# VHH binders against Probable tRNA-dihydrouridine synthase (dus), part 38

Target 1, 316 residues: Probable tRNA-dihydrouridine synthase (dus), of Aquifex aeolicus (o67533)
Amino acid sequence: MNFKKGEVILAPMASYTHSAFRRLCRRLGADRTYTELISAVGVLRNGIPMKLAYFTEEERPIHIQVFGSNPEEIAQASVVIAKELKPDFIDINFGCSVPKVLRNKAAGYMLQCPPLMGEVVKETVEALKPYGIPVSAKIRLGFEKDEVERIVEELQKAGVSLIAIHARTAKQGFSGKALWHRIKEAKKVASVPIIGSGDVKSWRDIERMFEETECDGVMVGRAALSNPWIFKEFKEKRDIEVGLKERMDFILEELSMMTEYMSREKACAEIKSQIVQILKGVPNSRELKTYIVHAENCKELVKRIEEAKERELLYA
Key: E = the ipSAE of ESMFold2; O = the ipSAE of OpenDDE; V2 = 0.75 times the mean of E and O plus 0.25 times the DockQ between their complexes.

## First folded at step 19 (VHH; framework vhh_8fcz_2)

Design aa2 (from q4 with T32A F103Y; at its last look DockQ between E and O 0.86; V2 from the best seeds 0.82)
Fold by OpenDDE, look of step 19:
Structure aa2 (fold): chain B 316 residues (1-316), chain A 121 residues (1-121)
Amino acid sequence: as target 1 above (316 residues)
Amino acid sequence: QVQLVESGGGLVQPGGSLRLSCAASGFTFSDAWMNWVRQPPGKGLEWVSGIDPSGGSTKYAKSVEGRFTIIRDNDKKMVYLQMTSLKTEDTAVYYCARDSPGYTQPLFDYEGQGTQVTVSS
């Protein structure tokens, strides 16, 4: 296993953590990346969705994250992925709480039955043995009831190599406060490395999580969207002031990279959500945000982003 | 409102055949990818077969490949699953499901009660 204690990891986030963003975060100091959620059934029916699964060597170590409801399907899909893409890990998602996903009895829904989670992991581990690819899991504390110790123990028995814990229940979604002390308790019963996640908003929070929970790694999610430099801040143990120009340069570079695995038009459409996120770190940028994201085409979008660079003094 | 009504299930011996039917309403049927999914006893939901809106492309789980056939009739808003060479492991509640609109990956909308298929000697 290639996991090293003390890693700071970019959390998987749907619609955001595609290859371009992952690479940029790696350049800024993220130690590990995860793909967006990939449907096991989708892989089996349609083939590997390369928009979601595409990655470069720069993104390694990388976890390709899969979700499903059936152990055999998940294992089969994982083999397809392993054979074709050879990631560092296959990650099983047991944490997504999106209603449509739950209605399919997948992901966070499975937290209601730790034995079934174990079966998924066991079958996947067995199926991946010929490829030498370990299995990780991303979990929450439970579906409705907190059962994190039981879940961890079940996954360990099944052969999981790494567990990431979002310190909320599935029912909580992203509401309420993440219970970091529960990560600490999970760590006490764990024989595999534990990655903590939830309510990490600054490089100082990363340090605090390591200290308070004694976890082996920390995932950074939403905070990385508005401040991908958080990884660099952590490594350097200092606040980094990032101006509008640098933020727009980040976006332009991301956009350029995105064209490697999607059309320019699609990239221009999708990057707008990231622009909204990245501008959260710029004071009084509401009008600028609106101006940029309402561009009518890619040419206009890029032009407006370039113009924004020249307006740095207005927002500094 | 989306409605999917399954029928055709029953008890059959190993090696036997059944034909399932699904009547769809409440959405533009001809635009939807349709699927059959099933839930075996004590197991999670598993995808069985899918058919694209035009009916020109069909997909099958490995476990049923060569034994099951999915077809659709867009005029009648029906989807069918012809099952042959049935096995005990095919025992499950079968549901008709459409791909959920707006998702790039197959999440299933299934509203029906399903139809029980039991394969036993």
Scores: ipSAE 0.860, ipTM 0.944, lowest interface PAE 0.5, mean pLDDT 95
Fold by ESMFold2, look of step 19:
Structure aa2 (fold): chain B 316 residues (1-316), chain A 121 residues (1-121)
Amino acid sequence: as target 1 above (316 residues)
Amino acid sequence: QVQLVESGGGLVQPGGSLRLSCAASGFTFSDAWMNWVRQPPGKGLEWVSGIDPSGGSTKYAKSVEGRFTIIRDNDKKMVYLQMTSLKTEDTAVYYCARDSPGYTQPLFDYEGQGTQVTVSS
């Protein structure tokens, strides 16, 4: 197992945690990263979606995350990915509760049937054995009812090597609060490392989650989108003030890296949501945000980002 | 508004053949990937086959490759599944599904009741 106790991990987040963002977070101190979720059926019908699955050696240890509704499909897709890309882990998403995904009986839907979750993991572990690639799982507390201890027991019996727990149910989505004490209870029945997740908003929350839950690692989600420096803040045990120039430099570097695995126009369209997120840390940025993201094309977008970078110099 | 109506199921012996039909309406049929997905008794959904908008690219699950053929008729807004060399393991309710628009990866729209295929001696 290549997991080290005390890791702080960048959570998988659809549309955000592509290769460029993962690399930048690794450089800022994230210990482990995950791809966005990849459809098992998509792999079987269309081949590996390289835009989603692309990674560089700098991103290791890397988990390639797969979702689906069918144990055999998930296992087959995992083998295709493992043979071609040789990630450190194949991760199975049991947490996504987006309505269309649930209507396809995939991911978070399976929290309603812990034995089926076990079957998925068992089939995938067995299929990957010739390749030496372990299986991890990302779960929630349950679908509507909290069943996290039962779920952990089913998964570890099935041969899972690592479990990340978002301390909400699937029905909650992001409503209410993450119930960290449930991660502690899951840890008590676990014989594999447990990564805690949910409502980690600052580097001090990372410390608090380790203390309160005794988990083996802490996963940072949405907070990393507005503050990728949270990883460095935790390692240095201090707040880090990051100005507009450095935030825009981050975006420009990210955009440049994105063209390795998607077209320039697609990268410029997709980076807009990250620009919105990273500007949340800049006082009085609403007008600047609107100005930048309403650029008509990629050339204009980059120009407006460069202008924003110069604003800090003029007013500092 | 979107409708997908499956038909053509029935009882057939192992080694036999059957042709399923799916009538589509309420969307621009010629723009969509179309799929067959099945649910065996007491089990979850299993993707069987897909066909691109033009009909030029067909894809199959390994379990049915070489035995099943997916076909579309864009003028009639129909999708078919020609099944041959049927096995008892092919017993399932078969659903016609389109790729849901607006997603990077396949997520399916299921609108019909499905059609039952039973393969038994």
Scores: ipSAE 0.751, ipTM 0.915, lowest interface PAE 1.1, mean pLDDT 93
ESMFold2 (binder alone), look of step 19: mean pLDDT 82; pTM 0.833

Design aa3 (from q5 with T32A F107L; at its last fold request DockQ between E and O 0.82; V2 from the best seeds 0.82)
Fold by OpenDDE, fold request of step 21:
Structure aa3 (fold): chain B 316 residues (1-316), chain A 121 residues (1-121)
Amino acid sequence: as target 1 above (316 residues)
Amino acid sequence: QVQLVESGGGLVQPGGSLRLSCAASGFTFSDAWMNWVRQPPGKGLEWVSGIDPSGGSTKYAKSVEGRFTIIRDNDKKMVYLQMTSLKTEDTAVYYCARDSPGYTQPLFDFEGQGTQVTVSS
């Protein structure tokens, strides 16, 4: 295992943490990356979804995240991924709280049964032994009831190598306040490294989480979407002012990279959500946001982004 | 409203055969991937088999490959699962499920009560 205490990690986020974004965040100082969640059943039925699983060496160490409901399926899918893509980790998602996923008895739903979580990890660990790939898990405090100590202990018994904890219950989703002190308590019973996550909004929050919880790593999610420079800010221990031009350059670079693993049209469609996020850091950008995201095609989109670069003074 | 009604389950001895049926309504059946999933006692939900909208492509879990056959009839809006060489580990509640629209990965809609399959000597 190549995990180092003090790492700041880019969190897996559906529709956002694809290869291009991960690479750019690595360049800005993220120490580790995760793929979007990949369905075990999907892998077994349709093959590895390369749009989601595609990665470059620049993104390492990388965790390919898998979700499912059945230990055998998850293990089998993990083997397929391990054999073909050789990631640094296979990560099991036990945290997604999307209603459709929960209705499929997958991911965060499994927090209701820590023994089953253990079985998933155990089977996956065993299956991956020939490949020398360790297993990590991303969890919440519990489904509805906080049982984080029990969960951590169960996963450790099963052979997990690393645990990321989002300090909310699945039922909470993203509402309420993350309970950082629960990460601290989990750390006390943990023999494996613990990554803390939840309500990390600034580089200062990263420092505070390390201090308050004594976690071994900090995972940054939504804050990285609007401010991917948060990683650099943390590394340099300073606020970094990023103007509109630099933000648009970031988007253009991301869009260019996205064409490595999806069509240009699809890339242009998907990048719009990122544009919305990254413009949150620009004052008075509502009109600009609307203007850019309503582009009718890729050509127009790029044109409008380029125009935005020239309008920095207008929004400064 | 999406409806999926399973039938055909029962008690069989190891090595026996069963044919499950699913009647679908409330959606464009001919455009949807259809699947069978099962819930074993004390275990997580398991995908068993899938069939594409045209019926030209079928997929199976490794555990049932060579023993189970999925078939669909788009005119009748029916999905079938022919099970042969049944094993004790095949004991579960079986559900018919469609791929949920709008998702790039196979998440399932299963609205039925399922049908119980018990394999025991």
Scores: ipSAE 0.900, ipTM 0.960, lowest interface PAE 0.5, mean pLDDT 95
Fold by ESMFold2, look of step 19:
Structure aa3 (fold): chain B 316 residues (1-316), chain A 121 residues (1-121)
Amino acid sequence: as target 1 above (316 residues)
Amino acid sequence: QVQLVESGGGLVQPGGSLRLSCAASGFTFSDAWMNWVRQPPGKGLEWVSGIDPSGGSTKYAKSVEGRFTIIRDNDKKMVYLQMTSLKTEDTAVYYCARDSPGYTQPLFDFEGQGTQVTVSS
């Protein structure tokens, strides 16, 4: 397995962790990245969705994340992906709790049945043996009640190579607090590396999670959207002040990279959500955010981003 | 309101044939991928087949390819599943489902009670 103890990982986040964002986070010090979740049925019916699955060598080690409700479907889709793309891991999403996904009995729904989670992993591991690609899993503590130790036991018995744990239940969504002590308890029963996740908001939280849970890696989610520099901050053990100009340069570079796998118009529409996120780190930015994202087209969007860079002295 | 009503299930012998029907209403039928999804006894959901809005593209799970045919009639707002060479493993409740609008990957709307298919001697 290519996992090294001490890694800091960019979490998969639907709509955000496409190739461009993953590459920029790798350049800022993220040790490992995951694609957004990919539907197993979608792969089997429609083929690999390359917008979601596209990655470059710079993004390795890369996990291509799949979700579904059926062990055979997930395993078959994983083989299709592994043969064509050769990722470092196939990752199985057992955490997504979006209502439509749960109605399809997929992903986080399966937290209600640890033996089914084990079956999914076992079938996928067996199917991937000819390709030499290991299976990882991203889980929560349980569906409604915490069953994380049982879940870890089922997954490792099934042959999982790496488990990332978001320390909330599926029912919590993002409410309440992540219960880091439960990651520590999961680590006690684990015979495979454990990545801790949940409420990591600063580089100091990364250190605290390693210390408190004894986990083997730390995964950063939403905080990386507003502060991709968190990875560099951890590597350098210091806060890094990032002004408006540098944040807008990040966006312009991300936008440029996105055109490698989508049209410029689509990239300009999609980058707006990242602009909203990255401006959260800029004081008094609400009016600027509104101005930039209300651009009528790509040329106007880029123009307004460039204007913001020139006004940094006045806004900061 | 979206309505999907399955019918045509029943008891058949291995090797037999059966045609399932699904009547759709409450949405623009000709804009949607339509699917059959089944649930075997004591097991989870299994995607069986899908057909694109025009009817020009049909897709099948490996387990049923060559034995099942999905058909749609946009004028009547109907979807059918013609099943032949049935096996005991095909025993399940069969659901008609549309792709949920607003998603770029398949997520299904299940609205009916399904129709039971039992393959047994």
Scores: ipSAE 0.756, ipTM 0.914, lowest interface PAE 1.1, mean pLDDT 93
ESMFold2 (binder alone), look of step 19: mean pLDDT 81; pTM 0.823
OpenDDE, look of step 19: ipSAE 0.875; ipTM 0.950
ESMFold2, fold request of step 21: ipSAE 0.726, 0.670, 0.689; ipTM 0.907, 0.885, 0.890
ESMFold2 (binder alone), fold request of step 21: mean pLDDT 81, 81, 81; pTM 0.824, 0.823, 0.821
OpenDDE, fold request of step 21: ipSAE 0.900, 0.892; ipTM 0.961, 0.957

Design aa4 (from g1 with F107M; at its last look DockQ between E and O 0.58; V2 from the best seeds 0.68)
Fold by OpenDDE, look of step 19:
Structure aa4 (fold): chain B 316 residues (1-316), chain A 121 residues (1-121)
Amino acid sequence: as target 1 above (316 residues)
Amino acid sequence: QVQLVESGGGLVQPGGSLRLSCAASGFTFSDTWMNWVRQPPGKGLEWVSGIDPSGGSTKYAKSVEGRFTIIRDNDKKMVYLQMTSLKTEDTAVYYCARDSPGFTQPMFDYEGQGTQVTVSS
C-alpha cells in the first residue's frame, strides 16, 4: 500500500473533481486524489464512463470511486476498472447521501447494514487480488445512528486497506457540525489508516484535525473549490493571497485541460460552476461572476475571463 | 405521475421459464431507457437488464446473460422480460425501472410493487 501518514487529500466532489481539477490540486500540493462517484451498474451496462474515470499519471495516487447496492455488481465493475485503468485504489462509496442514490439503496443507504458493507468490501478485495489493487472505503458515522466503530471493525474484517470518514451521519448530509471526536474514537479501533473529513475550511483546520483526532490523513472538500491553494498553504504553513488574475489563470488552465476528455462546449458549460466557486475568494465579485457565467459561448466566456484578469485592481 | 406496474411472476421449478411484463405511464416512454432490477432475499438491489429507447440495444447482467431477454413495445408502453433456464438464485422481487432523467449515470426510478419470482424444486 502506498499511503503515507500525514497526507492531505483532495476529496471527491461530484461535478468538480474531474481530471483537470485534480491535476491542478496535485500541483498545488494535494498528496492524493479521488474520482467522482462512478456507478457500478453504469460500468456494467455502458462501460467505464471516461469523463469521470479519465486520469493522468500526475494525479496518482488515485482512487477510482465506485458506488452501488449489490456486492457482486460492485466487485465486477471494480474488476473492469482495475483491468483497464489500473488505479492505485478502488474506493467504495458508503457515504453519498443524495436522495436519489439512497432510494436506489446504494452508497450511504448501506450504512444501515454494516454486514452488507463488509460483504461488498470482501468480494471486491477478493476480485481485485489478481490485479494487486487494494480497496478503500469512504464512510460516514452512520445512516441515522452513529455507529462508526462497528462500521470500521466490519470493514477491517472484510479486508479494507484504508478508510475515509466524513464525520457526519447520512441523514445530516452537510448540515450541522462535523464531529471530529468521533474520528478520534474510530481511530482507536482501527488497524488500517484513517482519513478524517468534514468542516475542513483552512490549512489551520487541517493541522487541528491531525492534532485532535490523530487521523492518518485529512481530506479537503469544499474549501478546495474556492481555495485550491489550501494544499500549498498547508505545506508552507502560511496564508497565501491569491489575486483575481491568478484565479482566472487557474480557470483558463483548467478549461484547457478539460478538453482532453470532453468537448470544448461541454467544458465551457461545466467550468462555470468552478468559476462561481473560485470567485468566492474575491471580494465584491458578484457582478463579475454574473458577467462571466452569462457568456453565450466559449469564445465569449474566455474573453470575459481574460477581461477579468485586467480588472484585478478593482477587486484586490 | 410516473407509474410502473409489474406482472407475470410466480413459482417455477429450476430450468423453467417465466415472462414478466411492465406497464408504464406518466412519462415519455419512447425516450427513456428501461430496466429490470431485482431484490433477492437479504441482498441489495441488483440490476438485471436494460433496453435503450429504440429497443435496438439491450444489456444484461452477467448472471442472466444468455438466459433472459428484454423487449419493449413503445406503442403499448410495455417492457417485457423473458426468463428461461431459471435458477434458484434468480429468486427475487422483480421491478421495472426507468432511467432517472437528469442523471448522467444510470439511476433507477421504480414505483411499482414488483412481482415475486420464486425458483424452487
Scores: ipSAE 0.837, ipTM 0.935, lowest interface PAE 0.6, mean pLDDT 95
Fold by ESMFold2, look of step 19:
Structure aa4 (fold): chain B 316 residues (1-316), chain A 121 residues (1-121)
Amino acid sequence: as target 1 above (316 residues)
Amino acid sequence: QVQLVESGGGLVQPGGSLRLSCAASGFTFSDTWMNWVRQPPGKGLEWVSGIDPSGGSTKYAKSVEGRFTIIRDNDKKMVYLQMTSLKTEDTAVYYCARDSPGFTQPMFDYEGQGTQVTVSS
């Protein structure tokens, strides 16, 4: 599916944005979703990790996100994924590896070398032409220094179709402020759609980012974990009050969907962090949160969630 | 202390053969995927081959499939790479790497200095 100006997008977030969460956010108004990042070498050696790559048709338009440090490996893994799963996009999570700094080849160094980023995109675009699947990229402003205009120019010359920009450098991590004005400057040199990201905390921030940066879409990250309704709030231009019962129903539905692509015990373990996030909007939730997440097994977890729902109904 | 010591590189003509060796210590070798990766001149690292803990599953990059064979000896804590039909494109420093413990997707630990393979006429 082509990109439509004005989209509000659920950001990929490792350990959080499994298929179930993406589907629920789509139902609440998210216009586009991304899988968690998938290792190119992992695909080549072990095959497609279906737990990470699983998606349903209601999650379209869907980007399957790939990471690595080698252009040929990323391109080849992308072909394997494209042939099997036929996503709407292959998305590349960028780092830059400079050969002189090889001691810790961890994720996140590709931004040090914009020409290498261009090479990765060019190789992947060329490899995917027979399948008609475009390539998108998710970047930051740079590694240590902000080089976002140069990076955008390299990627668009290489044939990228869409760029999402988190308005921080890689060195910043999540510290400091997202520099929204840098998204605006990137938009000025872009010939492809630009999605803005970073420090979007409310539906009003979504409006502000569109207005201040002139970006083509806005990506919502951590705020969507505590408030998946942010997408509906933006579409309706109002705050939406969501009580404990509805939040717990969201969790129960998410948990049920998660068992389609992982074991129930793993789903119950993983959902605890999302329960913590979604309860941030519930008054006096400290004791309840502790009670629910200290469940020793799935039966106990579900029982405690159901008890929370029932207490709201009985004592509200 | 993890150690991976590569050896067996050298200068060879196109079409030639070499066998690389890797001596491993400082970790539970028999529980770990082992890999060969290479770095061509002026380029980044490229995964070449991997072998599972038992030695029963071997995997190869498409560029070397049919020409290279990975072998492990758990008693000696050794990994080998038998290379045949070498091409100039195989020129690189070759590193032995283990899968990093604690990751669900492959991430590699590189500890050795590597061994140089040069394929030229």
Scores: ipSAE 0.597, ipTM 0.869, lowest interface PAE 1.6, mean pLDDT 89
ESMFold2 (binder alone), look of step 19: mean pLDDT 81; pTM 0.821

Design aa5 (from g1 with F107I; at its last look DockQ between E and O 0.85; V2 from the best seeds 0.82)
Fold by ESMFold2, look of step 19:
Structure aa5 (fold): chain B 316 residues (1-316), chain A 121 residues (1-121)
Amino acid sequence: as target 1 above (316 residues)
Amino acid sequence: QVQLVESGGGLVQPGGSLRLSCAASGFTFSDTWMNWVRQPPGKGLEWVSGIDPSGGSTKYAKSVEGRFTIIRDNDKKMVYLQMTSLKTEDTAVYYCARDSPGFTQPIFDYEGQGTQVTVSS
């Protein structure tokens, strides 16, 4: 079993939790990370998408996350990934509720049929036994109706080793509030570790989730995008003030790491979304955000980031 | 508007052959991966085959490799699926699908009604 009680985990987030960001969060105290979701059909048709699947040893324990609509496809794709990359876990995404993904009857769509979720896990567990790689699952409470206890029971019967629960239904998306008490109820029927997720916005919320739900780990999503220091804050049990210079240094380091698995031009285009996120923690950053992300090329982008750093230094 | 119109399904005995057709319109066909996906009775979607924009790369699910051939005609905006050595397990509604724009991984737009293939004695 490769899980310790009390872990604080970086949630998988499409477009954001690539290798560079995962490494930086590990350095800041995240205990475990997940890749962005990877299409099972994509693996079978196109091969392993290395931009999404790339990881370094620093990122272990690492879950490579797969989604799909078909148990055999998910199991086959998982074997391809496991043989080539040897992650610590293959994780199955049952939570994504993006409309086009639901239209493909994948991921969150399967919450409507817990026995099918069980079949997916069972097929994947069996296929991965020769490789010694366990299967984890990331779920929501249900599709429209909350069925989390039934879902947990189906998955553990199927041989899942670890379950992360976002305490919303698929229909909610991110609306409403995460119902943390439902994680506690899921924990009561679980015989495997449960990671709680949803509306964790501060290091104090991490403490509250452990206390209220008795979960075995806490997963931090969107809050980590604007405040990657949340992991260190929890480890040290204190608020950490992070100014503009340090935030821009984080971005520059992330950009440097991204060139290990993508071209500099792609990295400069993609880092813009991370810049938007990390500036959410800076008061009155609207003009700065617009200025930086409208850079016409990579040279100009880096120059504008450096200007932001140096202006804070000059006026501090 | 985007349209994908499937045809060519029918009832066939095991070991038989069928050729499915898909007429595409409303998007830049020659820039897009095209796929066949199917839905067996009472089951979810299953990817069958894909063909890249140029037609130079074809890919198949393990269950159909060696039996099915995907073909495209960019001038006529057509996709075909030549099926041979059909098995009862191939019974499904077959959909023509494009890779949805705006995604870097295959997420399928399947807009048509599909065409029923039934393999039965």
Scores: ipSAE 0.768, ipTM 0.918, lowest interface PAE 1.1, mean pLDDT 93
Fold by OpenDDE, look of step 19:
Structure aa5 (fold): chain B 316 residues (1-316), chain A 121 residues (1-121)
Amino acid sequence: as target 1 above (316 residues)
Amino acid sequence: QVQLVESGGGLVQPGGSLRLSCAASGFTFSDTWMNWVRQPPGKGLEWVSGIDPSGGSTKYAKSVEGRFTIIRDNDKKMVYLQMTSLKTEDTAVYYCARDSPGFTQPIFDYEGQGTQVTVSS
């Protein structure tokens, strides 16, 4: 296993953590990346969705994240992925709390039955042995009831190699406060490395999580969208002021990279959400945000982004 | 409102055959990928088969490949699952499910009560 204690990891986030963004975060100091959620059934029915699964060597170590409801399906899909893409890990998602996903008895729904989670991991681990690819899991504290110790123990028995814990229940979604002390308790019963996650908003929070929970890694999610330099800030133990120009350059580079695995038109459409995120770090940028994201086509979008670079003094 | 009504289940011996039917309403059927999923006892939801909107492409789980056939009739808004060479492990509640329009990956909307299929000697 290629996990090193003290890693700061980019969290998987739907619609954001595609290859371009992952690479840029790696360049800024992220130690590990995860793909967006990939449906096991989707893989089996349609093949590997390469928009979601595409990655470069620069993104390694990389976890391809799979979700489902059936142990056999998950294992089969994992084998397909392992054989074709050879990631560093297959990650099983037991944390997504999107209602329609839960209705499919998948992801966070499975937190209600730790034995079934164990079965998923066990079958996947067994199936991946010929490929030498370990299995990780991303979990929450529980579905409704917190039973993180039980869950951790079940996954360990099943052969999981790494566990990421989002310190909320599935019912909580992203509401309320993440319970970091529960990560600490989970760590006490864990024989595998534990990655902590939830309410990490600054490089100082990363340090605090390491200190308070004694976790082996810290996963950064939403904070990385508005401030992907958080990884560099952590490594250098200092605040980094990033101006509008640099932020727009980041976006332009991301957009360029995105065309490797999607059409330019699609890239231009999708990058707008990232523009909204990255501008959160720029004071008084509401009008600028609106102006940029209402571009009518890719050419206009790029033009407006370039124009924004020249207006840095207005927002600095 | 979306409605999916399954029928055709029953008790059958190993090696037997059944034909399931699903009546769909409340959405643009001819533009939607349709599926059969099943819930075996004590197990999670399992995808069985899918058919694209035109009916020109069909997909099957490995466990049922060669034994099951999915068909759709867009004029009647019906989906069928012909099951042959049934096995005990095919015992489950079967649901008709559409691809959710809000997702780029197969997340299933299934509203019906399902139909019980029991394969036993």
Scores: ipSAE 0.859, ipTM 0.944, lowest interface PAE 0.5, mean pLDDT 95
ESMFold2 (binder alone), look of step 19: mean pLDDT 81; pTM 0.822

